Miniprotein binders against b1l550. Designs and how they scored, part 140

Target 1, 279 residues: b1l550
Amino acid sequence: MRLPEELLERARDIHSEAPSHRIKLDRVGSFGLKVPVEFKGFLLLAEADVWVSLPEGRRGVDLSRQVEAIYELSNPPKDPFSLCREAAISLLEKLNYADSSGVSIRFDAPLQDGESLKYYGVEISSIASDEIINKIRVEILGMTACPCTAELIRAYKSSEIAATHTQRSLGILEVSTKAEHPDPDKLASIIERAMSSPLRTYTKRPDEGGLVIRSLSNARLAEDVVREMIHLFLEEFGHLPEDTHILAAVRSMESVHMHDIYAERSFSLDEIRKEISSH
Short names: E, the ipSAE of ESMFold2; O, the ipSAE of OpenDDE; V2, 0.75 times the mean of E and O plus 0.25 times the DockQ between their complexes.

## First folded at step 12 (miniprotein)

Design na23
Fold by ESMFold2-Fast, scan of step 12:
Structure na23 (fold): chain B 279 residues (1-279), chain A 99 residues (1-99)
Amino acid sequence: as target 1 above (279 residues)
Amino acid sequence: SEEELERLADEFRELAERLGYDEIEVTREGNRFTVEAERNGVRIRITVEVDGKEIRITVEIEKDGRRIRFLYVITSPEKLEKILKEIERIIRMFLEYND
């Protein structure tokens, strides 16, 4: 049932009214929207949040315009990075009372894994005001092996292949920049190369043995993995603006403990280059 | 290179022409050029700087007293076409919203 459009003439414009309290709100929007995106030949279902700032003198936001902005730009489906940037800009154009707008998009990205696929997590955002700030967070699982226990067992047994505990570790790279979003596949590759070995969706026994031997031969502390991730990031993305901010982190789900080990470093490109150059 | 810079200046001039800008001003200085144009109250300023394999593109759009500035840093030439199309779509949104 649709109510007659003539009723709009009699209804109060609630959104344009003064609020009960003259307080600015930072983020008002539509959260948990389902949007199709095209990523490297795949049609994926992504989840999006869209928002704007609300001034102290206005009671509400036109939520219909927010949904229209992202859906107009997502049909036909396009890459999520362009969608994120274009939608954030569109929101400012359509909702002129807002000082800022934002869009975030989350999806699982497919990655070739032999004859199958594996997936890693991607979350991106674009926040628009007088300028645009783009953020990307990539999370992917890998394997680490403990070098400390390896050394003790080697001393005890004098074996060529160090026996030690291995565990799943979650690698995280988050980048906030004035430039366009970095390529998530390159960020995922950096994380996997920093680990003792990557993980796979499907292995047969000989391949599984090979991954374990690779991990044991490349034992790394969580601290080692974070430092290697930073090193590889600087080699690949050192061209980004100097005020680009990065978070590199690893959470190791230790197989010999009831708790996890966590290591992280956040930095700007300017900060880390000065730190490295001073030594 | 000088030839790369000249080719890029032509590509951005053509982009502005496709958007319906009639009076397009292109200024070249050293390793950079700037494209400026205004139509229907929408003013654009695109600055492109080339340093080796790196192409830095800064886009400014001004409409109704509001200005938005955004940046692209391209190190892979194959990404340029996609970025040009994105820039064109963004400017078109500003030109067409009030149409």
Scores: ipSAE 0.752, ipTM 0.908, lowest interface PAE 1.2, mean pLDDT 86

Design na24
Fold by ESMFold2-Fast, scan of step 12:
Structure na24 (fold): chain B 279 residues (1-279), chain A 99 residues (1-99)
Amino acid sequence: as target 1 above (279 residues)
Amino acid sequence: SEEELERLADEFRELAERLGYDEIEVTREGNRFTVEAETNGIRIRITVEVDGKEIRITVEIEKDGRRIRFLYVITSPEKLEKILKEIERIIRMFLEYRE
C-alpha cells in the first residue's frame, strides 16, 4: 500500500533534524546489498556495502540516495573495480553533508581449471574524501609441504624425494593505494607461484600424483611463502606509488598439528625498498 | 615519445569537449600536460605524465567549493581506454547532478 504523497507536506524530515547527542559517526549506510558485476567474462552476484560519514549535527543519512548511487552504476553490470570507485565518488556528490564515503564489494573470482572451475576470494573497497584510497584483498588456497620433516626423512631413508606432511595454506595479499586497484588475477597468480603447488578443483589420478610430487620437490615454510610473495609482488607492482601499503600473509593449516601456523609482513613500498637496499 | 604525448593531449581535450566544456586550456611541460576546463562552476584539472612505459593520470574536480583528487597509474596501453571512459563517467556525474 502506498500512502498519499500529500502527507510529505506535513511530515517532518527526520534525517535532517538534530540528533539526541552531538556525536559524529564514521560509517552509516546500507550493508549486504546484492549487485551484479561483470568480471573477466563472468556475470557474478557480488555483495556490497555503501556508507558515508555522518556529522554530529545531523540525525540520519538519506539511505535511498545511497542505494540509488550504486544501483544506477551497476546497470548494466560492469567491472566491480570501476563500480567501486565510481560509487564512492557518487556517494560524496549525492550526500553533500558527508566528509567521506566508502564502498566495499566482495565476490569469488572464477579461474578456469581444465574442464572445471576453481576460485579465489576478492574484497575491494574505495574510500573517497578529498582523495580516493583503493584497497584490494585477494585470498587463495594452495599447498605447502614441510621442508624440515622432508630433510629428516631424507637423512633417515637416503631417498631423492623425501616423505613429508602437506597441508592447505591460505595465501593473502592486501594492497592499499591511491592508484586504481591492482589486477586481482595477477595477485592470485603471485600467491599460487609462491606456494609449493597450486590446488585444483578436479584432478585425475596421474595429475594428482604430479601435484603431490611438485609440492614435495618444492617444500616451503609459511615464512618462505611470504618472502616469495613479497619478491614477486615487487617485480609485478613496483610501479605503484611509494606510499602504497601491502600486507602479505600465509595461514598454514598444519596436518600434523591441532593448530595453524601464521606468517605475515606489512610494509609500504618506500619501506621495503630501503630495507632490501640496506642489506 | 613526443608523438604519444600529443596524441594523449588530443584524447583528453576531446574528452572535455564531449562533456560540454567549451573553454579548454592545454598546457605542455616536458613529459607532461595539463587540461583545465570550467563550466557552470564545475572545474576540472587533468594532469598526464608519461615516464617510459608508465602513464600517470591525476584528475581533480572542483564543485561548490569542494575538491576531489584521484590517480591512475597505467602500464598497459589497453587499460587506457577503460580508464578514459571511467574518468568521463565520473566527471559527468558532477555535471549532471544538481540536487
Scores: ipSAE 0.739, ipTM 0.906, lowest interface PAE 1.3, mean pLDDT 86

Design na25
Fold by ESMFold2-Fast, scan of step 12:
Structure na25 (fold): chain B 279 residues (1-279), chain A 99 residues (1-99)
Amino acid sequence: as target 1 above (279 residues)
Amino acid sequence: SEEELERLADEFRELAERLGYDEIEVTREGNRFTVEAERNGARIRITVEVDGKEIRITVEIEKDGRRIRFLYVITSPEKLEKILKEIERIIRMFIEYRE
């Protein structure tokens, strides 16, 4: 059933009315939208949130205009980074009462793994006001091996290959920048290279043995992994604006404990360079 | 580097022309150029700086008292084409009403 459009002229414009209380809201929008995106040759189903600020004198937001903005820009499917940035700007143009807008897009990114694929988590956002701030968070699992237990076992009578516990570790890189979003595949690569070894989707016995031996021979503390991630990040992305903020973190799911180990460092590019050059 | 700057300046001038700007001002200073244009109350200012393999593009759009600034830092030439198309689409949003 469809009601006559002429009723729109008789109905009150609820959204433009004064609210019950004159309070500004920071984020009002449509959350959990399903959006197709094109990523590195793959057509993926992503989940998006879109929002705007709402001034204290306005009762509501035109939610239909928000959905129109992102769906207009997502047909045909495009890369999620351009979609994120363009949609945030489009929201400000379409909803002129807003002081700021934002878009967040989440998806699992495919990554080539020998003859198969593996997946890592990506969440991006763009927040637009008088400037745009772009954020990307990449999470990927890897393997770490404990150097402390390895050293203890080596100190005993068996010494050819030190035995130690291994575990899955989640590596996290989050970047907030005025420049465009960094390439998530490069961020995922940095995380994997910092680990004792990457994880595989598929491996046969000889390759699995090699992976285990690599991990045991490249034992790293969570603290070691975070420092290596920062080092590798600076080599790849040191060209970003000096006020770019980075979070590097590792959560190690310790196989010998009932709890996890966590290490992190937050910094700006300006801050970390001054720290490194202070010697 | 000077040849790269001239080529890029031409590309951004052509972009402004495709968007319907007819009074386009291009200013060059060292390793940088600025493209300024105005149409239907939408004023654009695009500043491009080349430093080695790095291209920095700052886009400023001003319309109806609202000003938005955004930045691209490109280190791989293949990304430039995609970014130019994105810039064109964004500016078009401000010069075209779709209702």
Scores: ipSAE 0.688, ipTM 0.882, lowest interface PAE 1.6, mean pLDDT 86

Design na26
Fold by ESMFold2-Fast, scan of step 12:
Structure na26 (fold): chain B 279 residues (1-279), chain A 99 residues (1-99)
Amino acid sequence: as target 1 above (279 residues)
Amino acid sequence: SEEELERLADEFRELVERLGFDEIEVTREGNRFTVEAERNGVRIRITVEVDGKEIRITVEIEKDGRRIRFLYVITSPEKLEKILKEIERIIRMFLEYRE
């Protein structure tokens, strides 16, 4: 049943009224929206959150304008990075009482893996105020091999073969910058190159043997992986503004333990360059 | 190069002209140029700096007492066309939305 639109003239505008308590809210919005996006030739179903700040003197947010903003910009589907940035700016323009707006978009990104595809996690956001801050988080699985057990086995027996345990490790790179979002495929590549070896969706027998040997010959601690990720990041993205903030982390799902091993480092580009130059 | 900087300045001037701005000022200084324009209470300032293969684009938009600034740092030429279209769409939002 659709009520007569004439009722809009008689009804109070609840959202513009004074609230029960004069308290500013940081984020008020529509969360868990499903939006189609175009990513490198693929049409993907992404999940989006949109929000604005709410001043202490206003009771509520016009939620319909938030949904309009992202859906208008997502038809036809476009790349999630432009969508994220444009939607955040659009929200701030359409909701003039807000001091800030934000959009986040999450999806699984396809990555070419020989003749098949594998997937890695992507979460991006754009927060608009008097400037725009863009954030991207990439998570991808790889393989690590334990150098400690390899050394122990080598000491126990005189052998050319370095036997050790291998496990899945989750690599994480998160970047917050005033520049546009970094290319997630390049971030995923950095993570994979820092690992003992990448993981594959499909491997023929000879290739599987090769990956195992590569991993065993390139044994790395979680700490080693994080340091290598930072090194590779600086080579690829050292052109970003000096106040760009990065988080590099690895969670190793140890095959010989009931628990995981975790290593991380957060830093700004300015901070890390000063640290490296002092060593 | 000097020729590349001149090409970019012309391209941004044309972009601003397509958006209906009729009072456009372009200023060049070394490896940088700035495009400033106003229309219907919307003021824009686009600064482009070229350093080798790196192109830095800063966009500032002022409307109704509010200002927003955003930055692009382009290191691969193939991204430039996409970024120019995004800038055009963003400026159009400010021109077309009337509260």
Scores: ipSAE 0.738, ipTM 0.905, lowest interface PAE 1.3, mean pLDDT 86

Design na27
Fold by ESMFold2-Fast, scan of step 12:
Structure na27 (fold): chain B 279 residues (1-279), chain A 99 residues (1-99)
Amino acid sequence: as target 1 above (279 residues)
Amino acid sequence: SEEELERLADEFRELAERLGYDEIEVTREGNRFTVEAERNGVRIRITIEIDGKEIRITVEIEKDGRRIRFLYVITSPEKLEKILKEIERIIRMFLEYRE
């Protein structure tokens, strides 16, 4: 049933009223929105959250204005990075009582893998206030091989053939910066190059054997992978502002254990450069 | 280069003109160009700096007593055109939301 429009003229503006308790809220918004995005030639269905801060003196947020902000900017579909930044700014403009706004967008990114595709996880956000902070998190699976077990088996067998266990490892790079979002494909590439070998969507038996042999000859501890990721990141993205914050992590799903091995390092560009420059 | 910096300043001046700004000031301070303009209560300040192969663009927009500042650090020329279009769309949003 559609209510008469005339009732809207007489109704109280509940959202503009004072709340029962004068408490600021950090994030109020529309979560789990489905938004089409264009990513490197692909039309993808992404999931978005949009929010604003709510001042202590205001009862509610104009949710319809939030949805308008992102949907007006997503038709026609555009790249998720521009959409994220533009929508966060638009929210502040449309909802002038807010001190800050934010947008996050999540999707699985296709990555060319020979004649097929593989996928990695991407989550981006933009938080706008008197400045904009852009964040990106990339997660991609790779393979690691244990160097400790390789050495132990070599010693035990007295053979020329080394053997060790291999496992899937999840590599994680998260970047928070005042500059625009880093290219996720470059972040995914950094993670894969730091691993013992990348994973493939489709392999024939000879290619599968080659991948395993490469992994075995490039055995790496989780700690080795994180350090290599940081090294490669600095080579590719050292131009970002000094206050850029990075999280580099790997979770190795150990094939010989019921538990995972985890290694991480969080740092700012300023911090890590000083550390590397020390003896 | 100085020629590259000057061409970028001209591109941003043209961008402001396309958005309908008629009071456009372009100033140089060392290795930086600043493009400032105001229209309908929306004031913009765009600072372009070239540091080696890196192009740094800072955009400030002021409207109704509120200011927002954001930064781009560009190392590849193909990214520049995309960023210029984004900047133009963002400023247009502030101009169009007057009503």
Scores: ipSAE 0.722, ipTM 0.899, lowest interface PAE 1.3, mean pLDDT 85

Design na28
Fold by ESMFold2-Fast, scan of step 12:
Structure na28 (fold): chain B 279 residues (1-279), chain A 99 residues (1-99)
Amino acid sequence: as target 1 above (279 residues)
Amino acid sequence: SEEELERLADEFRELAERLGYDEIEVTREGNRFTVEAERNGVRIRITVETDGTEIRITVEIEKDGRRIRFLYVITSPEKLEKILKEIERIIRMFLEYRE
């Protein structure tokens, strides 16, 4: 149902009014939008949040312009990275009272796994003001094997491959940069290579046995995985601006405990290079 | 290389021409060039620098006294065309939107 347009002449412009309290708000927007995106040959349904800052003298944000901005740019579907950056800039242009704008897009990214697919989590954002800051967070499960228990069992009953407990571990890489978003497939690859072994969607018994043997022969602490992720990240993405900030983390869902083990390190590229060179 | 830098400068000049800019200034200095243009109150300044293994593109757009700057660091050739189209779409937003 549509109300007559003549009512617009009598209605107050609520959003342009002074608020009850003269307080600036950091993020006001439309959250939980469903947006189609094209990711490396796949058409995916992503979830998006869009927002702008609201000055202390203005009561509300024009929410319809926020939705228009992202939907116009998402038809036809395009890659979520360009969509994220373009929408953030578009919001700032269309809502001139805002000091900053932002867009966040979340989806599960398909990754080729033999004849099947596996999935990893991707969350990206772009925040625009007088410059743009791009952030990407990649989360993927892998397998870790405990080196401590492996050593005890080796001592108890000598073997070339020591038995130990294995568990799922969640690897996390988050990058905040003035440059465009890093390739999430490369970030996922770094995480998987740092683990004792990757996980699979489907394996036959011989392949499963090989994966287990790989993991047991490459036992790693959560701390080892984080350090290896940082090392591999620097090899792949050392070209990013020196003020790029990275979070590397692992959450190990320990099969022998009722609790998880967690290890992390946050750093800028400038900071970590100085640290490594001081050895 | 010098020859690659010249070809890249031509691509950005053509980008500005496609956006309807009439007066386009291209300035060369060493391993970089800058493209400057203004149309309908929208000023652009695109600086491109080559380090031999990467291309760094800085885009500045100024409209109504407000400026925004954003950066691309390209390490593989396949990204360049997509980034050029994104830059063109972004500048077009500023040219086409009026209150």
Scores: ipSAE 0.742, ipTM 0.906, lowest interface PAE 1.3, mean pLDDT 86

Design na29
Fold by ESMFold2-Fast, scan of step 12:
Structure na29 (fold): chain B 279 residues (1-279), chain A 99 residues (1-99)
Amino acid sequence: as target 1 above (279 residues)
Amino acid sequence: SEEELERLADEFRELAERLGYDEVEITREGNRITVEAERNGVRIRITVEVDGKEIRITVEIEKDGRRIRFLYVITSPEKLEKILKEIERIIRMFLEYRE
């Protein structure tokens, strides 16, 4: 059943009323929305959160306008980065009482892996006020091999070929910038290149052997992986504004331990350049 | 290059004209192009700076006493077309929404 629209003339406008307590809220919105996005030729189902700030004098947010804003911009499906930025701006335009707006979109990104596909995690956001801040977080699994055990086995066996344990490691790059979102495929590539070897969805025995040999010949500590990720990031994205903030991290799921090893570094581009140039 | 700056100035002039801006002021100062226009209470200022391989685009929109500014840093020509279309869509939102 649909109620007559003339009832809107008689009903109180709850959202525009004064609240019980005059307290500003930082984020009020619609969370867990399912939206289609187009990513590099793929139609994907993404999950989105949309929100705005709410002033102390207003009881509620027009949540229907939030949902309309992102759905109008997502039909037809478009790239999630433009959707994120455009939706954040649209929310400020449509909800004029708000001081700020935000949009977050999460999805698993397909990546070509030989003749198959593998997937990595992407979370992006755009927060709009008098300027826009864009954030992207990329997480992808890779392989690491322990250099310490390799050295011990080499010494023990007097062998020229070192064996060591290998494990899955999760690489993380997070970038917050005034510029548009960095290309997630490039961030994923940086993470994989910093590892001892990438992981694959499908390999035949000769290719699997090759990955293992590559990993063993390129044994790396978690600390080595983070430093290499930072080095590669600066080569690819050094053009971003100096106040761009980066988090580089790796979580190594150690095959010989009951616990994980974790290493990270956060920095601004200005900060890291001063550190590196002083050496 | 000189030719690149002239091409960019033309592209942004055409963008403003597609949005219905009749009087578009374009100024050039070295490697910087500034495009200014106003229509229906929506004032835009787009600054384009070319530094080697980088194209830096700053878009500023003012409407009803509120200003928003956003930036693009483009290092590959392939991204420029998509960014120009996004800029056009964003400005159009401000032009078409009246409460």
Scores: ipSAE 0.742, ipTM 0.905, lowest interface PAE 1.2, mean pLDDT 86

Design na3 (at its last look DockQ between E and O 0.90; V2 from the best seeds 0.75)
Fold by ESMFold2-Fast, scan of step 12:
Structure na3 (fold): chain B 279 residues (1-279), chain A 99 residues (1-99)
Amino acid sequence: as target 1 above (279 residues)
Amino acid sequence: SEEELERLADEFRELAERLGYDEIEVTREGNRFTVEAERNGVRIRITVEVDGKEIRITVEIEKDGRRIRFMYVITSPEKLEKILEEIERIIRMFLEYRE
C-alpha cells in the first residue's frame, strides 16, 4: 500500500514538534546499516551506525536524512575511513538542529598470509561537533608463550629452548585523535610484532613447528606485550597530536586456566612522553 | 623547504579554485601558510605547516554561523593527493547543500 504524496502536505510534522518532556538525547540514529566499502583492493560488506544529538525542544530526528547521508557517500563504495569522516560531517550539515553527529563503521580487514588470507577486526568512528574526533580500534589474535613456566622447565631440563604453555591472545589498540584515522594495517602489525608470534590461517606441519619454536623462544607476559605495543606505537605514530588518546590491551586466553589474563594501559601522548622522559 | 612550501600553497590555491572560489587570500609565515576564501556563505580557512617530514593540515569551514575544524598529519607526502581529494569533497558538501 502506497499513500499519496498529498497526505504529506496535510500531516503534522511530528519530528519538529515539542516532546512530552524537554530532555536532550545524546544519540539518536540508524544502527546496523549494511554498507559496501573499498579497503585496500577489497570490496567488503561493513556495518554502520549513524546518529545525531537531539535538542530538548525537538520531538524526533529525521532518520531518512541520516540514511541518505551515508548512502550518497557510499555509492560508489569508497575507503571506509573517508566515508566515516565525510558522513559525520554530512550529518551535521543536513541536520542543523543537532549539536553533534557520529558515524561508526565495523568490518573484518583482510591481510595477505602466504597463499591465504587472515582477518583482523576494525571499528572506526568519527564524531563531529565544532571539531572532529576520529577513533579506531584494531583487534587481532596472536600467540603468547608463558616465560614463567619456560624458566621452570629450563631449570628442570637444562635446555635453552624450554617447553611452556602457549595460547591465543587478543591484542587491542584503540586510538582517539583529532588527526585522520591511523592506518589499521600498521596498528595490526604493531600488535603482531609485540606478541610471541603471529597466528596464521594455514600452515603445513614443518612451518607450524617453526612458528611454535619461534613463539617459545620469544616468551612474553601479557604485561610485556602491552609495553612493547606502546613502545612500537610511539615509534610509528608519535607524530600525532599530543592530546591523542591510546588504549593498549591484551587478553590472553590462558590454556592452563579456566579464566583469561588481561593487561591494559590508557594514556595520552603528552602523558606517556613525560612518564618515559622521567627515567 | 621554501620551494616545497610554495608548491603546497599552489596546490591548495588550486583546490580552492576548483571549488569555485575566486577571491583567495594566501598568507605565509615561516614554515606555514593559510588559505582563506569565501563563496556562497561558505568560508574556508586551510592552514598548512611543514615541520621536517610532517605536513600538518587544518581545515576550518564556517557556514550559517557554525564552524567545524578537522586536521591531518601526513608523514609520507604520497598521501597528500588522497587527502586533498577528501578535503575537496567535504567543502563541496557545504557549498552544494542548502536548506
Scores: ipSAE 0.743, ipTM 0.907, lowest interface PAE 1.2, mean pLDDT 85
Fold by OpenDDE base, look of step 13:
Structure na3 (fold): chain B 279 residues (1-279), chain A 99 residues (1-99)
Amino acid sequence: as target 1 above (279 residues)
Amino acid sequence: SEEELERLADEFRELAERLGYDEIEVTREGNRFTVEAERNGVRIRITVEVDGKEIRITVEIEKDGRRIRFMYVITSPEKLEKILEEIERIIRMFLEYRE
């Protein structure tokens, strides 16, 4: 049932009223929206959050307008990066009382794995004010082999390829930049290359064996993985603005422990370059 | 190259023209140029700097006393078209939206 328009004219605009307490809010919006996006030829249903700031003198945000802003841009479906940036800007334009806006889009990105697909997690964000900051978080699973155990076993059995425990490890790259969002496939590739080996959705027996042997031959600590991620990131994305902020992390689901091993480094491009050059 | 910079300047001028801007000013300074234009209270300033294979594009939009700045850094020419399209869409949003 749609309320008669006449009733709407009599109703107070609650959102535009002064609040009982004059306090600015940083983020007010709709979380958990579902929006279609086009990514690498796939049509995906992504989860989206949209928000704006609310000044102290306004009781509420026009939430319907926020939702309209992102859905207007989502039809027809487009790439999630453009959608994110454009939606953030649109929110500021349409909700002029806001001094800042934000959009976050989350989905699983398909990644070709031979004849099958694997995936990595992506969260794309854009925060708009006087400037726009773009953030991307990529998470992908790989495999790590422990070099410490390998060394112990090598010392014990004098074998060239020492047995060691292997485990799934989650690699994380989070990048915040004033430039456009970095290529998520490239970020995922960096993470995989920093691991002992990638994971495969489908393996034949020879392939599986090869994968394990590769891992054993490329044993890495969690710390090694993070350092390698940073190194590879600098090679691929060194052209980004110097104030670009990066979080490189790995969470290793250790097979010999009940707990996970975690390592991370947070840095700006200028800081890390100075650090590396000093050695 | 000088030729590349000129081509880029022309492309961004054309972008402004497509958006209906009549008074377009293009200023060149070394490896950088700036496109400035105003239409219906929407002022745009696009700065493009070429450094080797890198193209840095900074877009500034001013409307009703509010300024928004965003940038792109591209290392491949193939991305330029998509970025131009996005910039065009963004500016168009400001031009078309009226309270």
Scores: ipSAE 0.719, ipTM 0.898, lowest interface PAE 0.7, mean pLDDT 92
Fold by ESMFold2, look of step 13:
Structure na3 (fold): chain B 279 residues (1-279), chain A 99 residues (1-99)
Amino acid sequence: as target 1 above (279 residues)
Amino acid sequence: SEEELERLADEFRELAERLGYDEIEVTREGNRFTVEAERNGVRIRITVEVDGKEIRITVEIEKDGRRIRFMYVITSPEKLEKILEEIERIIRMFLEYRE
């Protein structure tokens, strides 16, 4: 049943009334929306959250306008970064009672892996007020090889045996900046290059040996993976604003242990440059 | 270079023209320029600074007493076309009426 539209003229506008308790809300929105995006030639189904602030004197948010802001921009599908930034600004413009807005978009990014695809996790957000702050988090699995065990085995069977335990490790780069979102493929590449070896969906026999040899040749502690991520990040993204904030982390799912190892460093570009220059 | 800065300034002037701005002021100061215009109560200021290979673009939009500022920092000029299209779409949001 569809109700007559003329009722809109007669009914109270509940949303614009004052609430019983005049308390500002930081985030009021619609979460878990499905939106199409176009990423590097792939049409993907992404998950989005949209929200605005709600002033103390307004009872409710016009949720239909809120949802319309992102859906109208998502047709035809376009790159998720433009969608995220544009939707955040659109929300603030359309819902003029809000002093801030936000959009987050999550998807699994495809990455060519020989004759197949592999995927890594991407979550982006844009928070708009008198300025816009853009955040991206990239998570990708790689392989790490233990250098401590490798050294012990080397000492036991010098040069004739090269072995150690290997494990999957989750690398994380999270960037918050006033500039546009960094390219997630470059962030993923930084993480993979910092690891002992990339992971593949599958390999042909000649390639399997190469992955094992690479991991043994690049044995690294989780701590050193994080340090290498930071070094590589600065080379690629040192041009970003000085107040750009980064988190670099690794969670290693140790094959010979019952528990994970975790290493992390957060910093601003200004902070880390001062630290490096002092050594 | 001066030639690069001139072409870039022309592109942003043309962007404002496509959006229907008539009174467009472009001022240059060394390695930077600023495009300022107002139409239908929507004021824009776009500041572009070129430093070697780096292009920094700051966009400021003001409407009804509200101001928003956002920026781009690019090191590759081939990305400029996509960024110009995004800026144009964003400014158009403010120029369209709200129902």
Scores: ipSAE 0.683, ipTM 0.888, lowest interface PAE 1.5, mean pLDDT 87
ESMFold2 (binder alone), look of step 13: mean pLDDT 83; pTM 0.844

